# VH-VL binders against Cytochrome c oxidase assembly factor 8 (COA8): the designs that were tried, part 5

Target 1, 167 residues: Cytochrome c oxidase assembly factor 8 (COA8), of Homo sapiens (Human) (q96il0)
Amino acid sequence: APERGAERRDTAPSGVSRFCPPRKSCHDWIGPPDKYSNLRPVHFYIPENESPLEQKLRKLRQETQEWNQQFWANQNLTFSKEKEEFIHSRLKTKGLGLRTESGQKATLNAEEMADFYKEFLSKNFQKHMYYNRDWYKRNFAITFFMGKVALERIWNKLKQKQKKRSN

## First folded at step 6 (VH-VL)

Design g102 (from g93 with heavy chain R98T D99E L100P E101D G104L T106G P107W Y110P)
Fold by OpenDDE, look of step 12:
Structure g102 (fold): chain C 167 residues (1-167), chain A 121 residues (1-121), chain B 108 residues (1-108)
Amino acid sequence: as target 1 above (167 residues)
Amino acid sequence: QVQLVQSGAEVKKPGASVKVSCKASGYTFTSHYMHWVRQAPGQGLEWMGVINPSGGWTSYAQKFQGRVTLTRDTSTSTVYMELSSLRSEDTAVYYCATEPDYFLSGWFDPWGQGTTVTVSS
Amino acid sequence: EIVLTQSPGTLSLSPGERATLSCRASQSVSRNYLAWYQQKPGQAPRLLIYGASSRATGIPDRFSGSGSGTDFTLTISRLEPEDFAVYYCQQYGNSPFTFGGGTKVEIK
């Protein structure tokens, strides 16, 4: 069986934003938009006394963020590649060069580009449906764990108040 | 899979016009460019022109410019090729052909079965 | 206009032999935007190869395309009886799109 050369899908490099928050920050930090995904990464604060439930919530948020970054980085790369190829092929069909006489990049008209966007969305419809489904599942899980962490914190505060009243 | 069904054979006099139809079946037809190619008896293939999915843009080979008109009816999934000022040299089989991929243009799959147009005095 | 010259005009071979068809362009075909078609008498052309080397869906492995720039080749590794037909190359690198004059593959 001839090994079908796995077309190396140019996976967008997971550009870990090199944004390093200040070491003494007790807050989550929002980085600049990633150049591939255009999403702003969040650097999650890790408390010294992080509970196992808080750690689980933090990990779930991190994994969800990484998932989102990878999805949009790959989607944007695919979009850019297909858009460029579309423009190039259609300009050729028109007998136009890639550059105008003024040296500017030749463009297609708004109608042709509208057709491109419609077809791109149609082609990627299922992918977006799965993304939305998984996005809701992940956010529901995050919200659920946020509720658990909130309850844990309330319980711990109540225990501390009882111990102070007994002394 | 897109299927293309063309109208029947036509016999025309010199100076007349002919209008050939190409009906597509399949949901994706409205998203593909349609090309027209002709073939004179015993000759090679000749590209005539292209129409976009909306029907708002066309491009023609210089040889046919001013004589060929491509139109599209999205409601019926039909493309029309009208050739005016017919000459004996326009005697040919006319093919409609679609692009298989919307994002990459230029090759044709599938083709219609062809329509024979005969121009005779 | 890019002129495509196919050679030979006629290729007489026996079943089981290797067929090599040439398509030469008058100028470089951008991004190898070249297709090959098979046409049998009384039928529409059938796509064989696109992008100079990509085989179309349902095309047997005995058909292969190669080449770049100005020189392109269609190879049929072992001719089957159904492969006796006319073959056309087509460029879609520049408008107008153009076809070669065709190569007739006939039985010897």
Scores: ipSAE 0.209, ipTM 0.703, lowest interface PAE 2.0, mean pLDDT 87

Design s22 (from na38 with heavy chain T106S)
Fold by OpenDDE, fold request of step 13:
Structure s22 (fold): chain C 167 residues (1-167), chain A 122 residues (1-122), chain B 111 residues (1-111)
Amino acid sequence: as target 1 above (167 residues)
Amino acid sequence: EVQLVESGGGLVQPGRSLRLSCAASGFTFEDYAMNWVRQAPGKGLEWVSGISWNSGDISYADSVQGRFTISRDNGKNSLYLQMNSLRAEDTALYFCAKDSRYFLGSGHFDVWGQGTMVTVSS
Amino acid sequence: QSELTQPRSVSGSPGQSVTISCTGSSSNIGAGYDVHWYQQHPGKAPKLLISGNSERPSGVPDRFSGSKSGNTASLTISGLQAEDEADYYCQSYDYSLSGWVFGTGTDVTVL
């Protein structure tokens, strides 16, 4: 049977986690780790009486989550690809095959792999710095907006208490 | 209908300043990042500047860094580009472009204005 | 130059398929950022054609398709029509520039 060549999907599918929270839940849920990003997605609760500010906050969080998922999915794919290329290159240089005599996948030792990790981190240092910068910018904006939503909720509670006292 | 309308273009001498405006309508302006893109006559598209939904993130192309200032007024549904120290190379049709997302770099440009022409000539 | 590389021109006969390539670097397409495509007719503003590598917005014909692999994206126009004569630009985000980058543009001519 011809081994159907695993079509190397070079792009992480934007697969929304198939995790569905319980319909009666009034809370955000954390799903299992995504297979590409290894990040646990948050399923955001939508209140029946969601205010415009709450809706905007949810959308900001959702966008940032999608951004994080995409970044790490791509980073992990790149890492896996480069790791495999490194292993193959080193084995070839050593005059070793890709498989051992026992038919197992040939591996490099911990020291050789440490060289790969060092090189990979060095190569991706700037990318990670920019990611971290943008991560802080996004989360700062979200946190600030969370404060606004909190204030709105307090104000609404106070108004309701005043109406109850006047009746 | 979602619409962007640019204004403020014109003929200016080198070294002068010009302020472009973009009026947005038909959508919640404060929910999207906004961008300026320019196109010199007979040339391709060049991204000029971008601003996030809350002005918390601003970026410029190297070609305009230190000379141009992007700003927005969410209360007026307006985007601005203050252009200082104008050069002949800044001659272009300037487009206002709406991002599909709140933050820069996570969306695409789904709505474009018709552009306003800036000509820098002695 | 911080531009994505496109062929200057592509031509085809009506009903043929043409493909436009867009090549980036490790700081944009190769970093995993999505590629978007725009169509621009002479004297008109650009119009979104493809978003997120392969997604078609409403009103874009199914003869337009996008793909991405590695540091290269492709736009394919199948069943080329006279109305498809336009300039096409790819776009991606570059983290090192903290900004958007456009392709050099491709002039598509229908023979």
Scores: ipSAE 0.871, ipTM 0.953, lowest interface PAE 0.6, mean pLDDT 93
Fold by OpenDDE, look of step 7:
Structure s22 (fold): chain C 167 residues (1-167), chain A 122 residues (1-122), chain B 111 residues (1-111)
Amino acid sequence: as target 1 above (167 residues)
Amino acid sequence: EVQLVESGGGLVQPGRSLRLSCAASGFTFEDYAMNWVRQAPGKGLEWVSGISWNSGDISYADSVQGRFTISRDNGKNSLYLQMNSLRAEDTALYFCAKDSRYFLGSGHFDVWGQGTMVTVSS
Amino acid sequence: QSELTQPRSVSGSPGQSVTISCTGSSSNIGAGYDVHWYQQHPGKAPKLLISGNSERPSGVPDRFSGSKSGNTASLTISGLQAEDEADYYCQSYDYSLSGWVFGTGTDVTVL
């Protein structure tokens, strides 16, 4: 009896898409949608003379991105799993097989699926509320630091202009 | 060397207050969330409270909610735990724990202090 | 539940493999939050053993491995050594508590 290889349940690898922007790029790059989260990762540019403030901003953005990727990867996996279980359960209750006579995967009608979506949203409501709260906290912090970095850049430009006028 | 040093523990009577301090060194303190974890004698680890890098996010365990206050001074590389209305059940070794991330809930505790003992007894 | 469930004790002979389970709920491990593991020797502070379900920090032997499936995480110690005698704690984040939760702890004894 051939040993049914244990399906390695693809734990969503924490692997940020290996899309490496060109080394000569001076800007942030947006990668393709991640296969698990469906979120497009941002590859942050690192300036040669990155200020401590810029570095902190970049790190905050990176951490928040990773957090978002993980959340949605897991949420999508949970959704897909529960959806499949729901479909199977309903088909079984109806005395229907998992496949139609034509060999296609049996599906539920839109009304039945609406019940699933309603239940899923209700069940995950609290989780989404906490996610939204934390999302705002993170993004407010990032936005604040974006402002600081902008001010720093303005100040540095002004200093450079003054130095050029004095010489 | 990365180090956390707790202080302020001692013997106190029930209903009294105590303030714990944790001095951080060897890393950029303002770049990490910080936590308090306690361990009652012969018991397991219990998370007490956490604070994000900028104090923008603070959380408490239900067991200490409304009695304890976590705070930080990034200029002094210090974490604090103000403990009010102390109970016998609060008797524990209190550890300061550094998070690996800026925000709560996205990292792990990569550095621990040696702990400071708090004993609440009549 | 405010704690992750671990077996109270696990024992093994030198060279054997032991596994510690950590069972959570739909609001922590089951919600997809990572599980971390800590080792604590008597009279010492906890030390990070495994981060992010399976990642080993520098200095942690490869005989320690972590895994996660559903609401349960597992720590496996292969080739058990006398120095592995300690308390082990799993940890995860719980969104419903807005806080960290530890496991009940497992005492590992080397026979």
Scores: ipSAE 0.860, ipTM 0.947, lowest interface PAE 0.6, mean pLDDT 93
Fold by ESMFold2, look of step 7:
Structure s22 (fold): chain C 167 residues (1-167), chain A 122 residues (1-122), chain B 111 residues (1-111)
Amino acid sequence: as target 1 above (167 residues)
Amino acid sequence: EVQLVESGGGLVQPGRSLRLSCAASGFTFEDYAMNWVRQAPGKGLEWVSGISWNSGDISYADSVQGRFTISRDNGKNSLYLQMNSLRAEDTALYFCAKDSRYFLGSGHFDVWGQGTMVTVSS
Amino acid sequence: QSELTQPRSVSGSPGQSVTISCTGSSSNIGAGYDVHWYQQHPGKAPKLLISGNSERPSGVPDRFSGSKSGNTASLTISGLQAEDEADYYCQSYDYSLSGWVFGTGTDVTVL
């Protein structure tokens, strides 16, 4: 039988994961680290009998994963770009070229690079503070719904057991 | 069809209060953040306030903080803006806008109402 | 008060291309937040034109395209048509304001 629901076209720009879980899986799958964010994406399972609470939880988790992937992909690009700009600026201040005589990228020693890391952390402190607050707001909601789903599943098991005994 | 209908605008004196409402239909209101955006006559768009799907995250533009209160009632599919201590500078057409996401800051505004006019003058 | 900078107006003949710039700061576009674009015809509510820097919602013609680099985003209208005469606004999130900011708006005129 031909594959259905596999009309997946990669139309996204660079950075989109190519991992695809097994078609007949009944579990969430954790893929390899995304090359831009370095975070492992979750590929969510959607069961046939998913309750409204379960659906809400899944959607909250999907949105938060996308938000988190986007933040760290951008942060990693910013880090790489500013690192190269810092190196180029310090090499020019020292009167050195951007390439060694062999054509390799010129770089700075570890002591010199420590200035960059300190400056980057200081510059991005406020941005990361706001990220952390948003992260906690999202995860509080997700944790609350995880608890509600767990209670719903326990209650459904008790009702099903009670119905079978009544038959 | 997906609709947002604002109401509650009108002419008020400076220092008075006004409450705007936005009735949503055609979509699952509780699954989305909501926003108010205003446009003074002949001017551009200005974001006023936003509220997450569960009211757990609320934010205001500096120009209205402390005077305006955003709220929502997911049981009635309605968004509200309580505007206190109104000033002439608050005169604008106020739009209700549906966010594409549950939480603030990661979405975009995919559905807009027609707006309700608020005029603050003596 | 806080706003993204756009040109006040741009114009072009039918069939030509126009580009609208949107410049922000290190707390919004420069922080890596997406830029969204809205089209507003006179007397009408805004409508979403571009989301996520470059994504077109269903029903938006492919002559509209968007891009972002550094602190600046761009909306390009290729093959300008009379119906494109409207105001255009960019939008981004700003973490320091914990809120959304809109651009100053650009009046597109089709000659």
Scores: ipSAE 0.674, ipTM 0.861, lowest interface PAE 1.3, mean pLDDT 87
Fold by ESMFold2, fold request of step 13:
Structure s22 (fold): chain C 167 residues (1-167), chain A 122 residues (1-122), chain B 111 residues (1-111)
Amino acid sequence: as target 1 above (167 residues)
Amino acid sequence: EVQLVESGGGLVQPGRSLRLSCAASGFTFEDYAMNWVRQAPGKGLEWVSGISWNSGDISYADSVQGRFTISRDNGKNSLYLQMNSLRAEDTALYFCAKDSRYFLGSGHFDVWGQGTMVTVSS
Amino acid sequence: QSELTQPRSVSGSPGQSVTISCTGSSSNIGAGYDVHWYQQHPGKAPKLLISGNSERPSGVPDRFSGSKSGNTASLTISGLQAEDEADYYCQSYDYSLSGWVFGTGTDVTVL
């Protein structure tokens, strides 16, 4: 990192991580978009003293991320394949080549491509409807356990405050 | 040793009820979805019902919808199938199967019990 | 309708290869759901043979292989052995049924 960039980042740090209580450091981090799913994976931090509730939350999030990555990797592959087939088919019916005079892949304009997007969504409507239902079921459970972990951390913080006062 | 042990099968008359149980051991039961699969004599496998790790997602085959109820007790490491309004076509060996995942639809069945036989005959 | 289609039986001599097909629909295999394979010997419970289209669990010989394309999955047994004589079932998830579907089953006979 540049000297100016490093000093700029260091001048206004937030006091704690988003998911960690102030008295310990917990870091999940977000990686670059996956090549196939285009989703940014979370790389989960496993603290030395992870509680049973924290472990369950992490496992639920890991499985849901894997499920989501797999679904969108498959949908993106299908989307790309069908998009190119659609473009090829429409160019052929217009009597146009697959390449421009400069050698680049020929494409369709935004209005012409809107037909593809509409057809793709319609074809996959039920699949995406059931995906959304399953997504909500997974995320409801995850949100519930996020709340349980948050309460556990508050309770531990209060218990430590009582210990300090009694010492 | 990962193990699933079914019980509660037997001979019953049509229209009656049975309750199947499946006792799990050797793994963290509450971390996995669970399923019932049946096999009629001389026939193939038929999925009957599945339940997610927290019972928040339950699904049934059309052939049993409204008659069977799947449930689980994570405190007892047990899976149940309440079978009401039994018909002759429900005659089968009923297997308990462990899913590899918490939620329905993304895993596979990696551990099976030996099955418990249900015979529905007048 | 709510089943994946498999051939009723296939046969081969020891050392030969056989392939079992499993054909589904746009709401299961064609929707991108994985195909799993189970082996069942007479009087025994099914046993996981292949998961995730092509992954072998620990203890499954490398002569078993799986693949998937479009609405069809395949299980190939290379170098048939006598112990491979059993019934084989494919399995996938069907989003329209919100449930699992099994194939019709294939009886593999070693001649």
Scores: ipSAE 0.661, ipTM 0.851, lowest interface PAE 1.3, mean pLDDT 86

Design s22 (from na38 with heavy chain T106S)
Fold by OpenDDE, fold request of step 13:
Structure s22 (fold): chain C 167 residues (1-167), chain A 122 residues (1-122), chain B 111 residues (1-111)
Amino acid sequence: as target 1 above (167 residues)
Amino acid sequence: EVQLVESGGGLVQPGRSLRLSCAASGFTFEDYAMNWVRQAPGKGLEWVSGISWNSGDISYADSVQGRFTISRDNGKNSLYLQMNSLRAEDTALYFCAKDSRYFLGSGHFDVWGQGTMVTVSS
Amino acid sequence: QSELTQPRSVSGSPGQSVTISCTGSSSNIGAGYDVHWYQQHPGKAPKLLISGNSERPSGVPDRFSGSKSGNTASLTISGLQAEDEADYYCQSYDYSLSGWVFGTGTDVTVL
């Protein structure tokens, strides 16, 4: 019996979006939704004269993006898995097969699925609360750091204007 | 060379306080979350506390919650652990551990110090 | 559970493969958080062995491999060598604890 290779389904591959922004891009690009997380990744522009603060901001944003991608990829996988298990369990309880006579995947009605969604949300409520908390912490930190970068840019512009007036 | 050096360990009586320090070198300290991990003699690793790069996120293990305070001084490349109300069960080698990321929970511990021994005994 | 569950000890002969399991819960490994592995020799600080379930840092031999499925992660040491005798710890983040959790540790002995 051929050993059915255990489908490595459970780890969302770090879906590096194959989207490559144009090399001459001078701005951030938004990629297509990731197939696992359904989040649209941002491809951050790296200026030639990126300041240390700008670099740090970019890295903070990148880390947070990766964190979000991973969270939602895993959450969606969990959701899909549990949904499928729920459907299978309910169909089995009903004495129904997994496929209709037409060969289509058997589905549950909207009411039954509503029960699943309610249960899933209830079960994952705490997880989502912690995620939201951490999301806010990260984004507040990033926002604060964006302010620093903005101030640096203003200061640099002012210095340049002063130098031009002195020459 | 990336290095973490713990200090401040020693012998203390129960109920006393101790402050551990970790001096970081060889990397941009302010770009990483930092952690304390302890290991009781002949026991496994126990995470104690973590602090994000900007101290905006701090967490503690339940075993030390309300007694220990983690802090950092990015200007001094230093991590601290203020330990109050020490108990016998706090006896351990305390490691400073560098996270690979800015924020807690998204990285791994890529650099460890050699540890500083804390002994709480009557 | 405040700790990830590991076997207390694993032993193998030189050249054999050994596997260390790390079982978590729905709030850590089962929640999709990555598992990291550390090697600790006696009297030494832990060293990162595997990051992100399966990534090997520079300097870690290819005989070390990590995997994760469901609530369980595994570290496999292929071609066991005498220098591999150490304690091994898995680690993951637990959202319910807002903190890191380590495994109970596994003592690997080379027979």
Scores: ipSAE 0.871, ipTM 0.953, lowest interface PAE 0.6, mean pLDDT 93
Fold by ESMFold2, fold request of step 13:
Parts: structure tokens; sequence; C-alpha cells
Structure s22 (fold): chain C 167 residues (1-167), chain A 122 residues (1-122), chain B 111 residues (1-111)
């Protein structure tokens, strides 16, 4: 399997991810925050002799990362859009403009913004409860396979060490 | 060749039970969630049930909750649907569909079987 | 049960473009879930046509394109051909139902 870094370099424009791990790296890398999700992507190393168990673990982690980035990219966009709509609506009700005299976006005070945060959390409570449930289901499976891979690696090291001592 | 083959359909009386099977080949069955989708004669597609790669997440449409049970056997590359307390409304062509993902809710259905017909009539 | 709304039918002459809408709710498309599209010829199983709102699987002609905005997704067939005469279904996930929902289906007729 080829190094993910080459693919990321060709498909990683500014704003999504600039990070391209070295093609010869033998480790997972944590890249810079994605512009839309604010999550730091893991760039997975694929060893030449990846075991079936190691491959399964990597695929589970890759799918979960993609799922998580998609969720938060959408939530961040929705949050920003609804925040601006709330501010716009409240400023219009007060008879105020969308921009200050200095040209900066007009805002509401902390008490007024607290109303937005409460409304947003209430509206999205059920969606985030389902997200949390799914997150735990995914991470339980991943943790289980991390344990299986760790045991496999320990056993292989012991067999190799035992073989060398018998020679 | 990636293939899904459904079986176990037939004519049954209301209130009876039927068990559908779906045999998978040409792909690593354990790496994907699986779904049942039905289509009543002359009607649209209706999702019935889904099961994650490891059976750790199972979901049902409200219309079948408590009557149908989805299961899988990754050792036999097979998906199952146990249908109890069948009703006339369950009459449909039942498709087996391969999900593109391990877990429910984030993928799409990239491979479909030809379906097995279930007719519930007195 | 719950379903995404599509027009019952759409027609066009060969070479024309047709567009099929798919409208959902705040618990499915409006919650940010992807929309997928399936093509079904009479007597045949559905086939995946568009995934992830706009991605074409290998073997799907580039005359098929998809998009999503707000609660609505669209499938466009540019350069309609006779073999495109089929039923088309959109699909999304609904977190409140913990399940998949399909659209009502659209019968595309080539005149």
Amino acid sequence: as target 1 above (167 residues)
Amino acid sequence: EVQLVESGGGLVQPGRSLRLSCAASGFTFEDYAMNWVRQAPGKGLEWVSGISWNSGDISYADSVQGRFTISRDNGKNSLYLQMNSLRAEDTALYFCAKDSRYFLGSGHFDVWGQGTMVTVSS
Amino acid sequence: QSELTQPRSVSGSPGQSVTISCTGSSSNIGAGYDVHWYQQHPGKAPKLLISGNSERPSGVPDRFSGSKSGNTASLTISGLQAEDEADYYCQSYDYSLSGWVFGTGTDVTVL
C-alpha cells in the first residue's frame, strides 16, 4: 500500500489540509487543523507487511475520522450561519445596522449572545446525543482492535526473540 | 464479481413467519454494514433494517420494529432477516444491499441483490 | 414511513436536460447528511448512481450530476438518452429515526 502523504500532497489544497507527510515515514502523523471541521487529521502509515488485523484497525480508524470530520464541518457551518442570522435578526429588531461605523461586523452583548447559545444547544441536543452514541460505538470497536494488534505484536516479538536464542 | 443473492421468499398467510437469507461473494463481507430494503408492487423503495459490520449496531424501520430481526454470520458471508407476525403490508420484493461503510448512517448502498419476493395473503 | 419528497414524474426529449428534486427535513438532509441517488429500471434491482451528494461511481456517465443545498438535493441528467428511462430514488439518513429514508421516487420518461 503506498504512503498516504503522496496522495495528500496532490489533493491537499490550502484550507483543507496543507500537510503532506514524508513518503518514507514509518509513523502515523497528526496534521494541522482542517479549515472546516477544526479537527486535526491523522495521516496513517501503511507498512509493507501490514497484517490483516492491523489493516482492519487502520480501516476502522480511517472511516471514523472521515465520519467525525464530516459531522463537525457541517456543525461548524450550521453554527456560523445560524449565529449570523440570529445577530442579524436582533440588530434589525433594534433598528441597528449590520456594521459598525468602523466597518467591523456589529455584534450583540454577552447576555444577548447567551440566548443564541442556549437556543442552539437546545435545538441540536438530540442530534448530538445520537452523535455521542455513535462515537462510542465506533471507538469501542477501535479500542478492542488496538488491544488485539498489541497482543499480536507482542507475540511476534517473543517468537522472534525465542528463535534467535535457540540459534 | 461482487454479488448478493437473496433467498427464502414465498407465499405465506398473515401471522406466519418467514426467514430470508442473503449470500454474499466477491468482497470481504465483514468489512461492511448490510441492509434490507423492500419494494411493494408498484411502489417505491422502503428501508427495512440495517446491521453494522460486527452486529454491534442494529436498527429497524418503525413499520417492522419488534416483528423482524436482522442478523449476520460473517463466517458464512450471510445476512438474514427473520420476519414474524407477517401482515399483508409486508408483501414486497426484499433486496439485500451492501453498505459502503462499517457502521450505519454514514455510507451508501453500492451493491444490491435481485431480491426475493414475499407475498402475504390469506 | 418517513420519506423524502420527489416529483412523481419528469419527462424530456433525447438530448435535453432534466432535473429531479429531493426535499427532506431538519432531521435528515437539513441535518447535513449526504444524499445518494439510485436508478432502477423496470424489473431490475436499484443501482447506485450518485453518492455523497455529487460523486459518480465508476461506470456512471458524466451526464449524471448531483448537488445539495439546505434541505434539498438535485439530480441532473444532461443529454437525456433512451436508456435513462427509469425510476430514480434519493436517499439520506435520519437521526431521529435512526435509519435510512428514501425519496418517493421519480419516473423519468424519454419522449
Scores: ipSAE 0.676, ipTM 0.862, lowest interface PAE 1.3, mean pLDDT 87

